# Designs tried in a protein design chat: VH-VL binders against q983m5. Part 9

Target 1, 189 residues: q983m5
Amino acid sequence: MVKVIASSLRKGNVVDKDGKLYVILFAENIHPGKGTPVTQLDMRRIGDGVKVSERYRTTEQVERAYVEEREHTFLYADGEGFHFMNPETYDQVAVSEAVVGDAAPYLQEGMPVQVSQFNGIAISLVLPQRATFEVVETEPTTKGQTASSSYKPAVLSNGVRTAVPPHIAPGTRVVVMTADGSYVERAKD

## First folded at step 25 (VH-VL)

Design bb4
Fold by ESMFold2, fold request of step 26:
Structure bb4 (fold): chain C 189 residues (1-189), chain A 121 residues (1-121), chain B 108 residues (1-108)
Amino acid sequence: as target 1 above (189 residues)
Amino acid sequence: QVQLVQSGAEVKKPGSSVKVSCKASGGTFSEYAISWVRQAPGQGLEWMGSIIPTFGSANYAKKFQGRVTITADESTSTAYMELSSLRSEDTAVYYCARVGWKGWSYYMDVWGQGTLVTVSS
Amino acid sequence: SYELTQPPSVSVAPGQTARITCGANNIGSKSVHWYQQKAGQAPVLVVSSDSNRPSGIPERISGSNSGNTATLTISRVEAGDEADYYCQVWDRSSQHYVFGTGTKVTVL
C-alpha cells in the first residue's frame, strides 16, 4: 500500500477505502476555469461488485493497493470467456464476460490490452483508445452535407451501432472510440 | 469470524469426476478470493487454483489446467472445485482456504476442514 | 519455476528451541508465510508476511526473513508443537502460490 494523489489514478488501479478494495473503472480529472480541480472516480468494490462514484480533490491522498498490471494479447472468445495471452510467458488467461463488459465487441485478435490482476485473476481490462472497423450498413452516400448534426446511423462490422458523416458509404473503414463506438475519422486505408 | 465448511468424503472410480463444495459462514462470503489446495497422503501442500467469487473468474495452476474447474455461487456463499478424469494419484485431502493479502503477496488465513477424495478401481 | 527448500525433519527436546528454515535465492525480498499442520488436521496460518502473528498464535512462535533464508522459530517447544510446517510465497512472475516441501517437527 502507497498513498498517491487522486489525479494519478486510472482505470485498473485498486484503492483501499475504509478497509474495502475498489477497482477503478473510470477516472476523469476536471479542471474548471474557476473553482477547485477534482477527480471523478467510478469504481467497483471487489468484495461484492457494488459500483460507486466518488469525487475527490485532485491533490487528495488516496491509498493505492499493489496489483499486477501487465499487457496481454487478445486471442479469441468462446463459451468459456475471453482468452488473452501474456506475451512474455505465453500463459493464457480466461476473462469472464462480467469483467470484459461493453468492451467485448471491440476486441480484435492480436489486440494489446492492459490487464489488472488480483491473486492472478483479471479484474479490469483497458483496450486501446481507438480501433478500426468496417461500416456494414448505412444510407448511401449523401453529397453536400457538411454538419455534424446531419450524422447518419451506421452499423459496424462488430455489430455496434454508431453515427457517421453523410459521405461515409457501406464498406468504408472507420476509426471509432473503443469506449462507446463514437466515430473519429475515416481509416487511412 | 468466517468458517469454511466442506462437503463430506468421496470414493470415486478412475475416469470419473468429483465436485467438492466449500461453504462460508459466520460472515459474508469472501472479500478477496478462495483458493483450493490438495495434499496426497504423506505429501506436501499443492495449490490447484483460486477464484474471486463476485468476478467469477479463476486462476489455475498449470498442472491442473483443463482438468479443474473452480466456480462460486454467491447466493449460497459456496465455492466449488471440480476435478475431472480422476486417476489414483488424485487420491488426496482437498482444502479450500480464504485468501489474505498484503503488499505484493497472498496467503491463506482461514482453511476448511478438508475433504478426502479416494480414487480406486 | 521458484522453489522453496525445507529440511525434511527437525527433532527437538521439550523446552528447547526449534528453527525451521525455508531457503531460496533472494527469498529476503519476498514475503514469506508459514503454516502449521498437526496430524490429521487442516493447516493453520501461524506467521504471515515474514513476522506477523495472527490472533491466537503464541509469542514463542516467530518468523524472520533475510538474504536467502526465512526462518520459523518456536521457543520453549511443547508436545503440542509436533506438526508439519510449510513456508509459502506468492510468485509474481507465474502468478502462482509456491509451498515449501515441508518440515516435520518431532518433539522428543
Scores: ipSAE 0.673, ipTM 0.859, lowest interface PAE 1.0, mean pLDDT 89
Fold by OpenDDE, fold request of step 26:
Structure bb4 (fold): chain C 189 residues (1-189), chain A 121 residues (1-121), chain B 108 residues (1-108)
Amino acid sequence: as target 1 above (189 residues)
Amino acid sequence: QVQLVQSGAEVKKPGSSVKVSCKASGGTFSEYAISWVRQAPGQGLEWMGSIIPTFGSANYAKKFQGRVTITADESTSTAYMELSSLRSEDTAVYYCARVGWKGWSYYMDVWGQGTLVTVSS
Amino acid sequence: SYELTQPPSVSVAPGQTARITCGANNIGSKSVHWYQQKAGQAPVLVVSSDSNRPSGIPERISGSNSGNTATLTISRVEAGDEADYYCQVWDRSSQHYVFGTGTKVTVL
């Protein structure tokens, strides 16, 4: 198996621990001012669906699972699940809501997504780290606010709640992280 | 010891649907991927699809895609295979099996007893 | 599509060795599994890619694989070994299970 450092792991990756497969639900690198940097991983065990939370040294080696990773394009969602297409073979795969999880709001038609398959079965998705959405709701700007001021609550066009800089107004397109909806920058249209 | 017990024989008309069940016992159902394999009379083994009960996602053989649906109920440790638009050629013994694996390779290490499905006018 | 070819039948006398072949392009690079199916029964895994022999399977049953041919070997054949045998691989390209055409072993 291929081993990678813990800090390189991201949401949607699948790892092998003691012969069990885990899907990473959340990954964060923590660099304390004092102390050893660590990687926080929240994972779901495929065998029984149990959630596990573990910390690794950022440089600690973690074994990647034997899963096929293939690029697909998101098409649409319906009662059968989320549908993706292999752009090379045009084969389609339906992925359950259970697998897609909290990635669902970030899926856009035509979006390239890495589908991880075990035994040919889709068990995880890796989305682009960033996606663009329109801000549909946010607080009005107040006099005296600067770009360095605290972020304000906002709602994206996909319904996700986030925080944006004070200068962002409704109708503005913004880039957010698909892992947690956090604001990155104003979209460069 | 893990055992797979399937539902009883079925007799169906062409154009109808059949749903076969496979109940697992003696182990943790969610740890398994379950495959369905059929065998027409006097013929070889043919894979139809597989499911991971934990996520409810399935993989299907291209030949049966759109006509077969594989599901699972974790609460009852039961997997299901539904085949629609039945034809006489669908007459076969249908097996469920537990998937074992090593590396990139998969095999079937525990088998159900089989379910005969007869399609006739 | 990837296909596995087996001889339709193999005959062997008791006490002798039966060899069942499974042919495919570069099958030697794949893990090959074998199933025994006695008349009226479900298939039984007799050879896996695991280092451990399946439970209840005698040592006289073994598998080998090289080049374009995988082989199931049954030494000191007994009457109880009469069955159909199937090879099987996982095709990563198509994400399909592939079974061989099957071989009927008759004990004379």
Scores: ipSAE 0.818, ipTM 0.917, lowest interface PAE 0.6, mean pLDDT 93
Fold by OpenDDE, fold request of step 26:
Structure bb4 (fold): chain C 189 residues (1-189), chain A 121 residues (1-121), chain B 108 residues (1-108)
Amino acid sequence: as target 1 above (189 residues)
Amino acid sequence: QVQLVQSGAEVKKPGSSVKVSCKASGGTFSEYAISWVRQAPGQGLEWMGSIIPTFGSANYAKKFQGRVTITADESTSTAYMELSSLRSEDTAVYYCARVGWKGWSYYMDVWGQGTLVTVSS
Amino acid sequence: SYELTQPPSVSVAPGQTARITCGANNIGSKSVHWYQQKAGQAPVLVVSSDSNRPSGIPERISGSNSGNTATLTISRVEAGDEADYYCQVWDRSSQHYVFGTGTKVTVL
């Protein structure tokens, strides 16, 4: 089994812990001013859906689960779930809302997504870390503010709530982290 | 000890649909997945698909893609297999089975008693 | 598609050893599982390729795998061993279960 350092794990990865499979729901590397860096992992056990929260040393070895990780392209969502296509085989897979979870708002047509499969069954998704969306709602632009000014609430085109710099206005496309919707930068497209 | 009990025999007309149930008893429903396997008279075993009840996601054999639907109800510890557009060649005993696994490999370690589905005009 | 080939039938006298083969390209690199199916009954896992023997399965039944052939061995065959036997693998490429064609073992 392949082992990786805890700090390399991200949302959607599947790990083996004590013979059980867990999907990482949240991953954060914490670097305290004083103390040893740690990785916070919130995970869901696949067998029964139990959620666990654990901390690891950032360099601690964690076993990756025996799951197939294959790149797919997101096609569309309907009443049957979220549909993805393997660009090599053209096979399609429907993934349930339960599996997609809070990644749903970030899915865009044509987006490459890593689908993790156990027994050929999609159990997790790994989205690109960043995605671009239009800001559709936010507070009025504050003139004369510096880049270090406080962020303001905003709503993206996919309905996700985030915080953006004061100079961002409605209609502006921004890059956000797909893990939590946090603002990264203004889109360059 | 986990046991899988399936619904009773079915007689169906061509073009109709059949839905077979598989209820787990005597223990945990499933650690990870339930599979469906059929066997036509005098023929071998043929995998149809699998589901992880917890998430409701399923994997289907290419042959049955679009015609079979596998679902599960955790509250009743029951898995279902629905096959539509039935044909005479769909006449078979249909089995549900619990999936065991090691590494990259999977197998069926507990089987239901089977459900005979007869398709005839 | 990946296919597993078994002999249609194997005959064995009581007390003797039955060997059922399962052939496929490079099957030795895969975990091979075996099922016993007696007449009118559901299949039963008899070899899982795991370190643990399935419950209730006698030590007389064992599996081996090398090269292009997996083999189920039933030593000291009894009348109760008469059944159909199926090998099975998981094909990672297609993400399919693959069953062998099945072998009918007759105890003479």
Scores: ipSAE 0.819, ipTM 0.916, lowest interface PAE 0.6, mean pLDDT 93
Fold by ESMFold2, look of step 25:
Structure bb4 (fold): chain C 189 residues (1-189), chain A 121 residues (1-121), chain B 108 residues (1-108)
Amino acid sequence: as target 1 above (189 residues)
Amino acid sequence: QVQLVQSGAEVKKPGSSVKVSCKASGGTFSEYAISWVRQAPGQGLEWMGSIIPTFGSANYAKKFQGRVTITADESTSTAYMELSSLRSEDTAVYYCARVGWKGWSYYMDVWGQGTLVTVSS
Amino acid sequence: SYELTQPPSVSVAPGQTARITCGANNIGSKSVHWYQQKAGQAPVLVVSSDSNRPSGIPERISGSNSGNTATLTISRVEAGDEADYYCQVWDRSSQHYVFGTGTKVTVL
């Protein structure tokens, strides 16, 4: 293990806290106008899956565990889980729904993902920040200024519900954030 | 302190499968991985695969990939190893073990009592 | 394929020292773990991370690791030390456990 400052922690890192290992699920550095900068961590204990949220001073030292990080390529999903190919060995690895979590609808065949491994076992995935999907349902395009218009509900080709600008019509390909499906921009196709 | 208690000895026909259980008692399920290791008569130790029960994903030794399935049920603190398409050379004692670690390395600090699986015609 | 070789057997008189070797290319760069297995029993961890003794393991059992050889040393050997001994490493490149071939220690 290595001591690191709390503000350096990212999703997929593993930390040792009081003799127990936790996988970072979410990290945010908060720099208030008054008061001490803090790092907010949402973590999952490896042994029993318990989720905790904690705040650290951004400069507080934390023990980070040695975890192997390797790129894999998504192949397909079935009843056994989500299947990835290790680019160095070409072996297929099945990753459970518990590890894939909310990322599942954003996976696309051929997508590169970073896999964090402890004892050779996948414990976290990091997808590309953005992915492109087609809008399959939304209200028809209406005349109006998009600068002042409210976003409207839409359904993406992967089934995710999101909000898009009023000028977006069904059939439009859009770029979304893989973290939450939020609209970024119209795809360049 | 955790103890690992395995299911009893089994006699199997060639071509069948066997599923060995490994139950943790005396505390919560391990915070770490559970490994499966076998030992054929008069031979050494051979790692088969490992699982972290909470995550449900496994790491398999290449030799056994496609024939072994390792699973866990956290609610019952039980891990399972299933070996399919059994042959006489699969006759062995099968152990489960709790994984300990330091740095980039892993080892087995608590072992089950072993389960003898005999594959005979 | 990373392989760990051990002598098949070591014979030692009571009160003397047994040395069990575990050989592999550049094993000194890896952490080596050792297990004792008495007849009909499960293995027991006796040394982890080259030289760390788990609780309940006497000081007369020790380990070292450098170059191409790791060594388990049993001082003042007793009849109860008669067992098979295995070394083990974690291989990062394959993400596999690797066990040594095993050494039978006989106490004369």
Scores: ipSAE 0.645, ipTM 0.855, lowest interface PAE 1.1, mean pLDDT 89

Design bb4
Fold by ESMFold2, fold request of step 26:
Structure bb4 (fold): chain C 189 residues (1-189), chain A 121 residues (1-121), chain B 108 residues (1-108)
Amino acid sequence: as target 1 above (189 residues)
Amino acid sequence: QVQLVQSGAEVKKPGSSVKVSCKASGGTFSEYAISWVRQAPGQGLEWMGSIIPTFGSANYAKKFQGRVTITADESTSTAYMELSSLRSEDTAVYYCARVGWKGWSYYMDVWGQGTLVTVSS
Amino acid sequence: SYELTQPPSVSVAPGQTARITCGANNIGSKSVHWYQQKAGQAPVLVVSSDSNRPSGIPERISGSNSGNTATLTISRVEAGDEADYYCQVWDRSSQHYVFGTGTKVTVL
C-alpha cells in the first residue's frame, strides 16, 4: 500500500477503503466555481462486486493497493469470455464479460490493452483511447439541422450505434472513442 | 468467520472428469479470491489455480491449463474445480483455500477440509 | 521457473529448537509464508509475510527471511509440533504460487 492523493486516481487503480479493496471504474476531478475541488470516484468492491460512488477532496490521501498492471494483446471472444495474451510470455488469460463490460464491442484482434490483476486475475481493462471502425449504416441528413445537431445516426462495423457528421457515407472508416463510441475523425487509412 | 466445506471423496476411472465443490459457510462466497491446491499421496502441495468469484475470471497454473476449469456460483457461495481427462497421477487430496494478501504477495489463510479423488482402473 | 527448496526432514528432541529452512535465490526480497500440516489434516497458515503470526498460533513459532534463506523456527518443541511444514511465495513474474518441497518434522 501507498498513499496517493485522490485526484491522481484513475480507472484500473485499486484502493483500500476500511480494509476492503475497490477497483476504480470511473474517476473525475470536479472544479466547481465555488467550493473546494473534489474527485468523484465510482468503484467496485472486489470481494462482492458492490458498486459505490463517493466524493473525496482532491488532496485527500487514499491508500492505493499494489496490483500488477501489464499490457496484454486481445485475441478473441467465445463462450468462455474474452481472451488476451501477454506479449512477453505468451500466457493466455480469459477475462469475464463482467470485467470487460461496455468495452466489449471495441476490442479488436491484436489490440493492446492494459490489464490490472489481483492474484493474477484480471479485475480491470483499459483500452486505447481511440479505435477505427467502418460505418455500415447511416441515415440521411434532415433539413434545418444546426451545426451541433447535424450529426446523424450511424451503425459501426462492431454494432455500436453512434452519431457522425453528415458527410460520412456507408463504407467510411472512422475513428471513435472507445469509452463511448463518439466520433473523432475520418480514418487516415 | 469463514469456513470452507468441500464435497465428499470420489473414485473415478481414467479418462473421466471430476468436479469438486467448495462452499463458504455464513452466507456469501463473493468477498474473497479462492485457490485450489492438490496433494498427491506422500507428496507436497501443488497450486492449481485461483478465482475471484464475483468476477468469474480465473488464474491457472500452466501445468493444468486446458485440463482444469475453476468456476464459482455467487448465488450459492460455492466455487468449483473440474479436472478432466483424469490419470492415475491425479489421485490426490484437493483443497480449496481463501486468499489473503499483503503488499505484493498472496497466501492462503483458510483451508477447506480436503476432498480425496482416487483415479483407479 | 522459481523453486523453493526445503530439507526433507528435521528431527528434534522435545524442548529443543527446530529450524526449518526454505532456500531460493534472493528469497529475502520476497514475502515468505509458512504452513503446518499435521497427519491427516489440512494445512494451517502459521506465519505470513516472513514473520507475522496469525491469531491462535503459539509465539514459539516464528519466522525470518534474509538473503537466500527463509527460516521457520519452533522453540520449545512439543510432540504436537510433529507435522509437515511448507514455505510459499507469490512469484510476480509468473503470477503463480510457489510452494516449497516440504519438511517433515519428527519429535523424538
Scores: ipSAE 0.640, ipTM 0.845, lowest interface PAE 1.1, mean pLDDT 89
Fold by OpenDDE, look of step 25:
Structure bb4 (fold): chain C 189 residues (1-189), chain A 121 residues (1-121), chain B 108 residues (1-108)
Amino acid sequence: as target 1 above (189 residues)
Amino acid sequence: QVQLVQSGAEVKKPGSSVKVSCKASGGTFSEYAISWVRQAPGQGLEWMGSIIPTFGSANYAKKFQGRVTITADESTSTAYMELSSLRSEDTAVYYCARVGWKGWSYYMDVWGQGTLVTVSS
Amino acid sequence: SYELTQPPSVSVAPGQTARITCGANNIGSKSVHWYQQKAGQAPVLVVSSDSNRPSGIPERISGSNSGNTATLTISRVEAGDEADYYCQVWDRSSQHYVFGTGTKVTVL
């Protein structure tokens, strides 16, 4: 078993607490102006699906679970779930909607995804932190709006709602965080 | 004490499908991974696949991929194994078992009583 | 594919020690588990790779693992020990459970 600092944990990671496995649903590092930095982890217990919320010191050691972490590529989704392929062995794995969760809108064909498997069963995914999507809806640019102005609401091609800078128009491809859909930058490609 | 109780014996025609159930009692069903293992008459044990009910995802032996479907119903604490396109070679006793583990050690510590599936014309 | 090979049969007199082998390449690096299956019954876990002995399993049943051979040892064999025994590992490479070919233990 590998111990890591709490601040290094990400959504999709699996940890071992008291002999039970938890999948991290949300991870945030909080650095207060005064006080000890902490890592907030929202987790789901694999056994019974119970959700728990824990805070750790950012430097606190946390045990990673004994799970296989293998890179896969996302292929497609259907009624049986989301299908991934190991690019080395060409083995495919089906992952349930329950496991994919809110990552579903961010999955794109060919996307590399880290799949965590327990007993060969996919129990968690780690997506690339960033993904690119086209803006399909947003407010028109008004006179006087600059890049430093407040963000405006937008809808991405995957249906995700986000906020973009005023200069972003429909048809523009943007990079967003896969964790929450937040805008990062205009796509370069 | 955790107990696994399986459905009764089945007699099936070639080409048909069979669905065997495995009900867990005496513990928290969702905490376990459930494996299915079959044993042809006079033969050894053969793993077919496993499921974690909480997630609804399954792992299958390559030999059975595309032909076997393992599911679970948490509300009834029941796991299911469906095998399609049955052949005479599929005649066997089918077992469900609870998976225990420590580290990378996976084993089956509780077994159902087995379900005989006979495939004959 | 990873395969576990067991002798088809082992005969032992009451009170003696039975040894069932399970052979595979570098099995010594794997966790090996053993199951007992009496006639007409479901398998029963008798040896797990962890230090915890399954409940109800006598101390005279033990497992060892080294090199290319895992061994189940049954000391002071009784008539009730007559059964089929299977070794089992988890193959991380293929993500498969692998069972041995099975050994029939006969108590003379």
Scores: ipSAE 0.768, ipTM 0.901, lowest interface PAE 0.6, mean pLDDT 93

